# Miniprotein binders against o43061: the designs that were tried, part 32

Target 1, 338 residues: o43061
Amino acid sequence: YNHSPEIQRSVYTLTGLAPSSKMAFVTMLTVRAANGENEVENTQQDWYYNSTRLLVHRLVKFKPTKSKYPVVVLAMKGIDQWKLDQLQEDGAIVKVVDPLYAHEVVDDVNDIALLDSRWSMMFTKLRVFEMYEYDRICFLDSDILPIKKMDKVFDVHQLSYSKDSVLFPPTLFYKPRRSIFWRRFTEEFAAYGLTRDDLYPYVFAAVSDPGMWHETPPPFKDYFNAGLFVFKPLKAHYKRLMALARFPKLYDNANMMEQSLLNFAYNSAGAFPWESLDWTFNGLWARKNDLPYLKAVHGKHWQPEGSLGYDEDTSKLWWDAFQEMQTYHDQQRNADLY
Key: E = the ipSAE of ESMFold2; O = the ipSAE of OpenDDE; V2 = 0.75 times the mean of E and O plus 0.25 times the DockQ between their complexes.

## First folded at step 10 (miniprotein)

Design q5 (at its last look DockQ between E and O 0.76; V2 from the best seeds 0.00; counts 0 for: pae E 3.0 > 1.5)
Fold by ESMFold2, look of step 10:
Structure q5 (fold): chain B 338 residues (1-338), chain A 81 residues (1-81)
Amino acid sequence: as target 1 above (338 residues)
Amino acid sequence: STEEVRKLIDEARLLLWLAAWLIRRGDFERALRWLQRALDLIREALELARQLGDEDLIQRAEQLIREAEDLLRKAEELKRS
């Protein structure tokens, strides 16, 4: 019954996926602006680059976690070419992207720190929504480490609306700075050059963010972590995201960067609710009891004891993975000599 | 080229961090192997940096040699006890 061709075709039809669908894992490698000290700047960049290499290695080369889908690294302009060449040699598709700056996106830049490179990094990540050549993308932050097969992450629903839901205006909710009251923001799709129908069906799925240490499994919270999300790139949704991005006050002044924007845009109370992925695809605040279930661990696990979110078991897991990758590369160098 | 030197320095620095982590966990055998690999890379980087006459890269490589030798000495001392 579960292996019947009719059941398999039904599963793909219900998820909106044809067997020939073009899917990819996508991560981003960004440039951090120097605050004045090259050694500190180089150390921060080295960790981003090397965690990206480990993610690519785990999805392309390491058999226990290898994916059948391509892995794409979106690289911000300004990253050294030898790093991009190495990522391509590691098996990634590398695409260089132009940055998006706050003054190009936000209507009133005076309320945000124009010299804060975090805003540019946040907005540049929105370019992943322009990759229309793919039917589905799983975006992953570079500090995510796959520890089991990840390919089932794409088995999510294509979401539609009923005609009855159009009887109510599409409304989002936000809390203005220094207010205890929530306000309504009613979307006018015509202001985006769209109709409501242009925005359906869509795909957007992510993992609930526990935000702190938790039991196993973590309790559900109606707020997702943007370190991993699955979506279908659609022109209408990109237009919508860019329109909403103009007004940081609507998404908590980007307190959590792109996570704030995406939680606002795909809020469960709005017209485009997010779908909850199984927690095991994005293991946040993970500890030993989570590890037997997790497909991926999320965090800066290279950081030393005393760092925020440090855990001895996830640290060991990450360093063991890093050692395996280095051993793999040493073996490849020896094979290249003969 | 300067890019080749930077690549060697980056790899060596990562191996030093890996070795330091292994020392803290008491795995001195693996730590010493990664330390020797890191030293080989740093010495190659230093030689290339000197051929290029790049004083910044020379000083980076020399600092890393001092760090690697300190870790090596520490690991050998702990292994003997």
Scores: ipSAE 0.415, ipTM 0.812, lowest interface PAE 3.0, mean pLDDT 83
Fold by OpenDDE base, look of step 10:
Structure q5 (fold): chain B 338 residues (1-338), chain A 81 residues (1-81)
Amino acid sequence: as target 1 above (338 residues)
Amino acid sequence: STEEVRKLIDEARLLLWLAAWLIRRGDFERALRWLQRALDLIREALELARQLGDEDLIQRAEQLIREAEDLLRKAEELKRS
């Protein structure tokens, strides 16, 4: 069975989705992993909190990037209440969520490539898949900066299977850690207590990850970045995802954390191929030449010169955006005094 | 409250980062404005920390004042050069 992308496209029907009133942007704010005993907890700026505020500000308040859709911050339990209150003041819907610990998700934690404290909570991002109150969610990492309106990101397709396709379940290949040989994974939905009809139709779209500095436009790679994706929350898909998550060996031993899992679960050769979003929705490794095209830039743009992935132009964009946000809040405070 | 003091300190620290970035870009006028705002926030935080008798927060606020004043001096020096 030629696992050619062409055969899969013949099996699936793409249907455009109508506008829905139940769409949201969702980001996640995690508790800083307590850096080891020696990092004085108290001295380091919470950059992810700051970046989350900026993201919220851009989507809710800043006119050039303001969305018509709600912005939800999934805040991990244990975040300071004043941060949650501030995010609400910024205009976000704050939803506190319990962490998903790796040991609760994975059958054998030793199958995880990196057992760092930071990785213990990597699956907390999967809580977004439980947000069944929405028809479509665009998840964004907190280090994404909108620079244009992003509302068109929700213009994705629903995938359905052809009822007439007697196609055998697609076979995925995985390479267990320290194995020389590829193994076959044939997905059996019955193993999840699910039928095919429970799982279709589905929505999952993301942007190809260039993985490094690139030309404009970036070359397409059949691997997506998990920092931005659009999907339909479905109980069946969450159940499936959690079942797959049990076995890091299937998804490169979680080498890229939840991104590895998602790229396995929505593999182009699998039963649920991902839809490619326009690269402009997730500007990874962005430079000056990309900026005219981009709707968002993605990276730790607050980092100083000399940092990995530092770019002067994107750094400037972030700090200028941050300054605008601060100015906005100062003006609001002054207006309320008056 | 202790939480309010922490919030003020956090906000002030962030403004110091912004000011430092502006200084590096040669935007001394904006840097000075943010430094003044940071100092105001830290002074408020320090007063509240003193009222609470929280020695740790007092020390943090005092340290942050020193950092802000150092950046202020640097920005003023660079503006004159």
Scores: ipSAE 0.699, ipTM 0.900, lowest interface PAE 0.7, mean pLDDT 89
ESMFold2 (binder alone), look of step 10: mean pLDDT 88; pTM 0.853

Design q6 (at its last look DockQ between E and O 0.12; V2 from the best seeds 0.00; counts 0 for: pae E 20.6 > 1.5, off the site)
Fold by OpenDDE base, look of step 10:
Structure q6 (fold): chain B 338 residues (1-338), chain A 81 residues (1-81)
Amino acid sequence: as target 1 above (338 residues)
Amino acid sequence: STEEVRKLIDSAALLLYLAAWLIRRGDFERALRWLQAALDLIREALELARQLGDEDLIQRAEQLIREAEDLLRKAEELKRS
């Protein structure tokens, strides 16, 4: 508990947020980086598309997990129109977004730890922070499967600073590549053309990432998974985030892509500590013992036995869910024919 | 200082997380490098914690060593497969 984001929260005022009519679940569907020339357009099922459909189905159609909030799919430009049309038919709001290329975001792309085709567009997820039409967004990775109602995920706090709090200067810690030592980064909001008042109050909540197989419940770690987070879209925060994004050296050379950046930007020791959501909203490395508690499971559960992170129970859960979705659509098509 | 040791432990924990992620991605070579770095940091932290007589930090460091060693074994096994 001594390293929980809660310690830094002692200097912040937490205000519960009332329900808003402008809340949404948001997921992102990306274009598969064309693997090299020779990978045949393998008719391999676009599992990310399928998983996105399943997520939409669970939040929009499936009664046990159906949300009252809209579901938005941020679709990267270049996705086949039929996929977009299908997602709209599934009940999602589809918003096409331009990719954010690493070279557009980062001053020196060589500071990125992994330069592969997947990483070139890793920052596209940051487009969610531009969705100013919403008061709160819950972002979900497309490989999250809701298994219970998730609407309470929006029950987060707004963080304000106390004027009377001698806030230790917000110190972000970063480890430069090849350095063993953490360096202090003192954040100067003026460097972003922002004031403190531009940046507060804010909302950012996420689930602690256990990083590996864990006991039930998972132990808290002061590092969150970027596969599910709740935030308030603010222009100031997007500007700040993009300013920080310029320098991968600040955020572990983007080793964990946008997750590295977000964990830096919303570091517990920084000016904007993240709020801890209940672990049940993002079941990472979930096993049978976790399932009774979980509201969602997170993973590539469509992967076959022998895959890294394969779990029989979660795999079955995903496939059963996928089959239910297919059955639902088959029934709807038949109903429309008669 | 106790705070410095905590920072080392937290750093190591992050590296272990990263290593676990790299293992999941099949990047065993990089995972092994990060695991070694984590182990080095944890060992340093453990030694410092022992010098300070901080039992809580000692226990945390020892736990992380066990986790690191487990990940190391897993990464090596998967690299050979």
Scores: ipSAE 0.000, ipTM 0.257, lowest interface PAE 12.3, mean pLDDT 84
Fold by ESMFold2, look of step 10:
Structure q6 (fold): chain B 338 residues (1-338), chain A 81 residues (1-81)
Amino acid sequence: as target 1 above (338 residues)
Amino acid sequence: STEEVRKLIDSAALLLYLAAWLIRRGDFERALRWLQAALDLIREALELARQLGDEDLIQRAEQLIREAEDLLRKAEELKRS
């Protein structure tokens, strides 16, 4: 089940892509992260909202990391209007979206490993695949902190199919729970109302997920983190994703939510393999030795000492960045007054 | 395979991360469910790692079990308080 460049090269053609005028960074802010926390804690800040603001600031205003591409915040319906207004003032394009509930996506919600009504919105990130006005999107979770220029993340490949090298019929692989053996699932594109030509070429690139503390650099794993990925929004691929999403048993009973689905849909051994981005674009389980190389650090860095995944160097980095953002806004208010 | 065990460990580590987040938000019901799911994955990973004789993966799984049990104790204590 190991990913192999030789196998990938024998099945597909990779073509480098030129910059496009319709590229964007996109992040997401959900209701449970933005509203409920403020109502329960009388002195506590909404950390997801704060983290989203910091991400926007780092891509729009902070000169060492700012991008030439727009930043879009997909905001869940139900987030307080003043938060949306603030994100717009910070420089983001804000688009309100309806949540996408698991019971609307899957045929049988009991096939989902984590049965919880609050987690029922786990597929809402899939709304990003409907943003067809963009030629290429880099999605990133709101708890990602850019620490260097990120624009090179868009330097990805378009994958196309070759008649002489294509495995036919298209095949996906999955592991049923309680088994050590992978199983085959052969796709029928006609079941989606599509042909093979509708689905190629495509773009999907992400960073390998180390899943734990690691050396620098982390070892490659043939499993990507869905906190950051680059893709071209295509109607055919959205139809495919929604069709596959119906059956959680195919993607480990949604054990890792939408990440499980995406890793299944773009499995490296299947018809639509993912492209591996450089590890430095999505610094997972990051520690001091990683920092000189990383372009972004990924995690809930505001968490107190003793929390799972806590690291004092990345925590300090995040808090310093948050303080810099607050100073920036204080200076802007003073400039407006004079 | 070794890759399969690593995927189980990766999944469990994420569930522990999310459970710790839920504990801080006071969502103890979901945190406890996720902690149980994480323990199930780690136990499966440990069983497979032992079948493969991979001492590194065995030690990683055992460390995650200790971390999960610590979080479980913290969640139960905070839920009662």
Scores: ipSAE 0.000, ipTM 0.110, lowest interface PAE 20.6, mean pLDDT 80
ESMFold2 (binder alone), look of step 10: mean pLDDT 87; pTM 0.833

Design q7 (at its last look DockQ between E and O 0.91; V2 from the best seeds 0.00; counts 0 for: pae E 1.51 > 1.5)
Fold by ESMFold2, look of step 10:
Structure q7 (fold): chain B 338 residues (1-338), chain A 81 residues (1-81)
Amino acid sequence: as target 1 above (338 residues)
Amino acid sequence: STEEVRKLISEAQLLLYLAAWLIRRGDFERALRWLQRALDLIREALELARQLGDEDLIQQAEQLIREAEDLLRKAEELKRS
């Protein structure tokens, strides 16, 4: 049990949410821009829009995977109206949001590693943390494909600080707090008028990111994938995330963009440790051995052989799912005749 | 409207990718079905683009017709083999 998340949470108490909690699945659709040589030749086909349609279909219409909870698509301003209209007809709640540009979020954009040409809008996913009308949200990247029922993903805990604990929770971040950099962060967070008590209880759960190679089941790694996570939207936590985001050096110079930020903010060694979800909810780098267990596969499975992470069995799953969706829509049109 | 033409083109392109994928897997009957549907959509899009006088959309639709007809010929040749 070295530094496992369960051991590091011994000073906190865990509770489930009330049965009447308002829950939703939320995904994001962004404006498609050229993002480097890898995706330039696909400029006329918006694969993210089409994968979003498939995700919505799988959660709203397809009986083997459909959910009892609403599905919300956060659409970045600038998406064509006919795409928004189609997603609404598919059964999603569509909400248009403004992007969050890196220069609006961080103090010094030179502190960001330029690993991906899409870095300028990397923080737009953080808009999901402002959806306070829900008690619990499961965010999913649009390239996640449900293949079994997903609703049990919401069966996670709230973490509370115990008044009877002899240990006070760690500081607002897990690194030592005596540097000039950490002192400035603490002063600015305090300027939001928040106390530590405003930050508890909270919910944040995600699936461990094992990397490209794994056994079935994959090994645990104390680092989560931000493509799927379950959380309770709280104003105090959103303000904390925005305060932390200002300083990319805290989260490895945003090397993995918003994933780096979230792993820092909910680090298992910090004040707000993440809860590990069952691996089957976010099947990263999935292979044939994984498929009998997975509830969702995660990846750009429309891409051809030779692409990073290509797998023949997950590609087939994706195209079979797309064919099923097209057949469903054909069936609905024919039903209008009778 | 140009929005309707763009929607028809987008839907047809996606069906062409599906058909190409089915051809590579040897499922020629389903590939031919989706190709015919794609051609119907592209021809509708071309007619509307010409009515609107939109040269860019006309060129896109005409190129897609050529691509779809090439795939159709390939699928029929491979099916006979």
Scores: ipSAE 0.606, ipTM 0.877, lowest interface PAE 1.5, mean pLDDT 81
Fold by OpenDDE base, look of step 10:
Structure q7 (fold): chain B 338 residues (1-338), chain A 81 residues (1-81)
Amino acid sequence: as target 1 above (338 residues)
Amino acid sequence: STEEVRKLISEAQLLLYLAAWLIRRGDFERALRWLQRALDLIREALELARQLGDEDLIQQAEQLIREAEDLLRKAEELKRS
């Protein structure tokens, strides 16, 4: 299923990347207020913090899923210091980052489909694209639970263009909100103060989003989930991404937040098509039949029965994993006391 | 410190969720273990909150003790059935 759309494979050369010592798993922890009002108001629990701890534990401590690569938590400014200290104790590298506010990124905030507290800080995830100290990053949402080793996720390709290819600039189509007509977008790199050579070669790989319950394996869709992606941090790509981010009209008025932006920026019909990762790295809407194949499951698996996307088997996996983490910490504390 | 109290409360509350899940799963022995741990943490939090004179944290800790004790009773009842 390495089907980058056939049309673009003729234009781009895929080169396998050698191992690098500068690779990391990166997750982001946001302030609770940024998680939006619709999370059950009354739970004093920071579920994303809890899930982040579990993710860190799986990648750093838990032998079956332990990675050789560092785990970085991008923590939004304003998170309680004790949470940051705990994540460091769990073995994460904690980096505090300033939020990217929508009003700082977007020319007209009214072009955003939903103006909620969650959307106001949605671009903070884009801070991962500034991590130039790494050659490759695998970003993971904090609600991803590793269940097998994930280190092979970094086995992606670098995309380059043939200098001999008269590449007509790819044309993307977008439909502005309330417009009946599709508009053509032709990307001009000069508009960003960039050349083609500044932007290539690049790395961007993600998993197709099934969008709903699915068969095993899920069907491929030319739309990726932004909860897990592998890329090479490049200044030119960050600059490009921020330039595109200015105009929500290009990316479905940010209907799916940063995922809309990324799917536009790395559109299969565009100048920078995304590479398809094996579906097993990001088990979306996973059920029992998927579990033997999956390396990670993705969802709010702490949610109670009756929640959207609830599955008993994935819920059990999460709570069992959480219990193991707690048991581990209890054993460590007891060992330090004796 | 106030932060330490909040940490203890947060940790204890999470253990209550774990215990509640274990109860629903029928794993009463593990539930009881986590409930006892939660109670220990909350009691420590309560003592620290009292020393600080933080009434809000005192009330939160006291509420969590009640919740933990209720879950404990429930787990024990279900274990005997």
Scores: ipSAE 0.692, ipTM 0.897, lowest interface PAE 0.7, mean pLDDT 89
ESMFold2 (binder alone), look of step 10: mean pLDDT 89; pTM 0.869

## First folded at step 11 (miniprotein)

Design r1 (at its last look DockQ between E and O 0.79; V2 from the best seeds 0.00; counts 0 for: pae E 2.0 > 1.5)
Fold by OpenDDE base, look of step 11:
Structure r1 (fold): chain B 338 residues (1-338), chain A 81 residues (1-81)
Amino acid sequence: as target 1 above (338 residues)
Amino acid sequence: STEEVRKLISEAQLLLYLAAWLIRRGDFERALRWLQSALDLIREALELARQLGDEDLIQQAEQLIREAEDLLRKAEELKRS
């Protein structure tokens, strides 16, 4: 972690953020059809809904992981009302949002590497950047399981630039589809109708993605997972993101969906380098040896043995957590009956 | 309502997955508990589905009852071994 993007840029000033009462955990629940037909997930169970319930339960009800901050579920329009009601009963704030379709976001959809049902709605996650009522948001994928208190995830920095720094315009490189040659991207804020002062200061922090099984701790990679990130919602940043989103060629033809976009938009070599969060907030490809350190584990831990990324210890952790949640609800029902 | 039936079926099915997982771990007591809970939910769902005359939901509920009963038998057999 000594190689965080932050350390490499002497041109940015990091300022600690004061506590705010306007902070929230936010997760996204998508319509099942949007999760892609090809997920060998038993078409009868909405695992993402189940995992979302568990996430909400951990952050709102379960004492060891209970947060002081509100939990918002951004539910895509079309989710069954009973699911929304249940999530409200679990203690989440449910906000229904319209999807962002790829054809509405991208100038040329043929620039997207994979055009399937899952990819058509991949940008819906970007709706979190419109939540201007909050000073800071921690977004979490629904397949994140908190195992310790996560409230310190909001202890991030605001990045500003020194007016006295001769900021060489950051140059990003991209490789267009079917091109052998790298092209330069020089960001012009005026193209967005924005000034530099509209865009700074900013907050964006995430955890390095190890991409595979790893040692403990994982090695740092200058590529973050978009399953957990902390940011300040700003209109200017949303406008910028949507402007960049128009051109999948800039962000690896969206090969990793919104993660590709975000890694381009907040590239360490770009105008808005991401801040590195402690790896323990997003335990990707976690195993037994990681668990003592982790605050959350991230993965489809409900999947059976033989699945890609299956791990017995994390699977056990998820099902034990799920059982606790069910037990809690059974107890509440019984208490309400007497 | 149809939505209530779907909710019950979904909840019951999830409990079956939990029970199956517990059986694999050798926790037969907990598995049996969750199987009973699942059966109760499915029976309620089946009754509601019948009242609605929804043949698809009836079939789903009946299938889940069979699955739950099979798991129950398996858990009991393994508990005795």
Scores: ipSAE 0.649, ipTM 0.881, lowest interface PAE 0.8, mean pLDDT 89
Fold by ESMFold2, look of step 11:
Structure r1 (fold): chain B 338 residues (1-338), chain A 81 residues (1-81)
Amino acid sequence: as target 1 above (338 residues)
Amino acid sequence: STEEVRKLISEAQLLLYLAAWLIRRGDFERALRWLQSALDLIREALELARQLGDEDLIQQAEQLIREAEDLLRKAEELKRS
């Protein structure tokens, strides 16, 4: 691209948003099927369920990180009822959703770079965009661990298209897998059955993904991590996302699943640029030097030494958080005894 | 119910992972405390599984008891050096 993101901001008007009583944190708990048959009883410990419990605990009960906003767990149909009951007891609002399979979303699943049974439901996270009862949602992956107050993550802007400040027409490029040439994608809202006015104003904010190596603070990259994002659920934007999702060739053959789609749909060069959140809300590849600044660490911290992305300090944070949660429940049990 | 047994087994298994992590860090005192908590949960799970006659859950609980006892022996051995 020959356009600077800062120059393109003259096309858009940014309006700060006041707090709302209809804001929520939302996470997702999906079924982990190893094959075409259900072998949950024979699989590894359900780390996603346990991480979801810890995330809920940190936002609902643990005073140093407790939020004033509700926490919603979107649970895919097929998760054991006792897990849903436990999450409700932990203080979450639990909503069961139907899975969203790749073959129902895309026109040709062969356009997906790497599809197997564990990724066949990769688009189910998009169900979060249908939660129209909320004014703003902060979605977070269940392997995010809050270590400080998170509520300021909602301090985001609403973006509007400004006809008075037209600098460059927004244009996206993509490279189909079977081509050596980049292609232009000029968005035609009428092809979605929408007008431009249906799609503005909107909210979409996320944290830049610095990759595995970074300094403190990490350098900005014009590519965001879909593990945490703040948005306003809007019917027009959901319709747009589902229309774009049909064609994995537009978004790098879904190489990073829904993250690829969202980075295409909200690319800074396009009609709906993403807003950059403070890096401290989504601490990717976190190290000891990052920890004094971070509000949340993001990763599979239960993994053993030698695993990709393993870090001794974040591993200790995770296990310390789990021990605190277990102690909390033991104390509640003892209080009920007396 | 079988759901209650599966819940107890899940909780105990996670405590065994915690205990193993503490043993590797040399925190044998906390490891032994969590191992006892895990054993209490597993024994409750085994009792309920036997009342239900669920052979699969009985086998799972019995396997976890053996794992917990192995960790207990390992922790006591390392504590003495």
Scores: ipSAE 0.534, ipTM 0.860, lowest interface PAE 2.0, mean pLDDT 84
ESMFold2 (binder alone), look of step 11: mean pLDDT 89; pTM 0.859

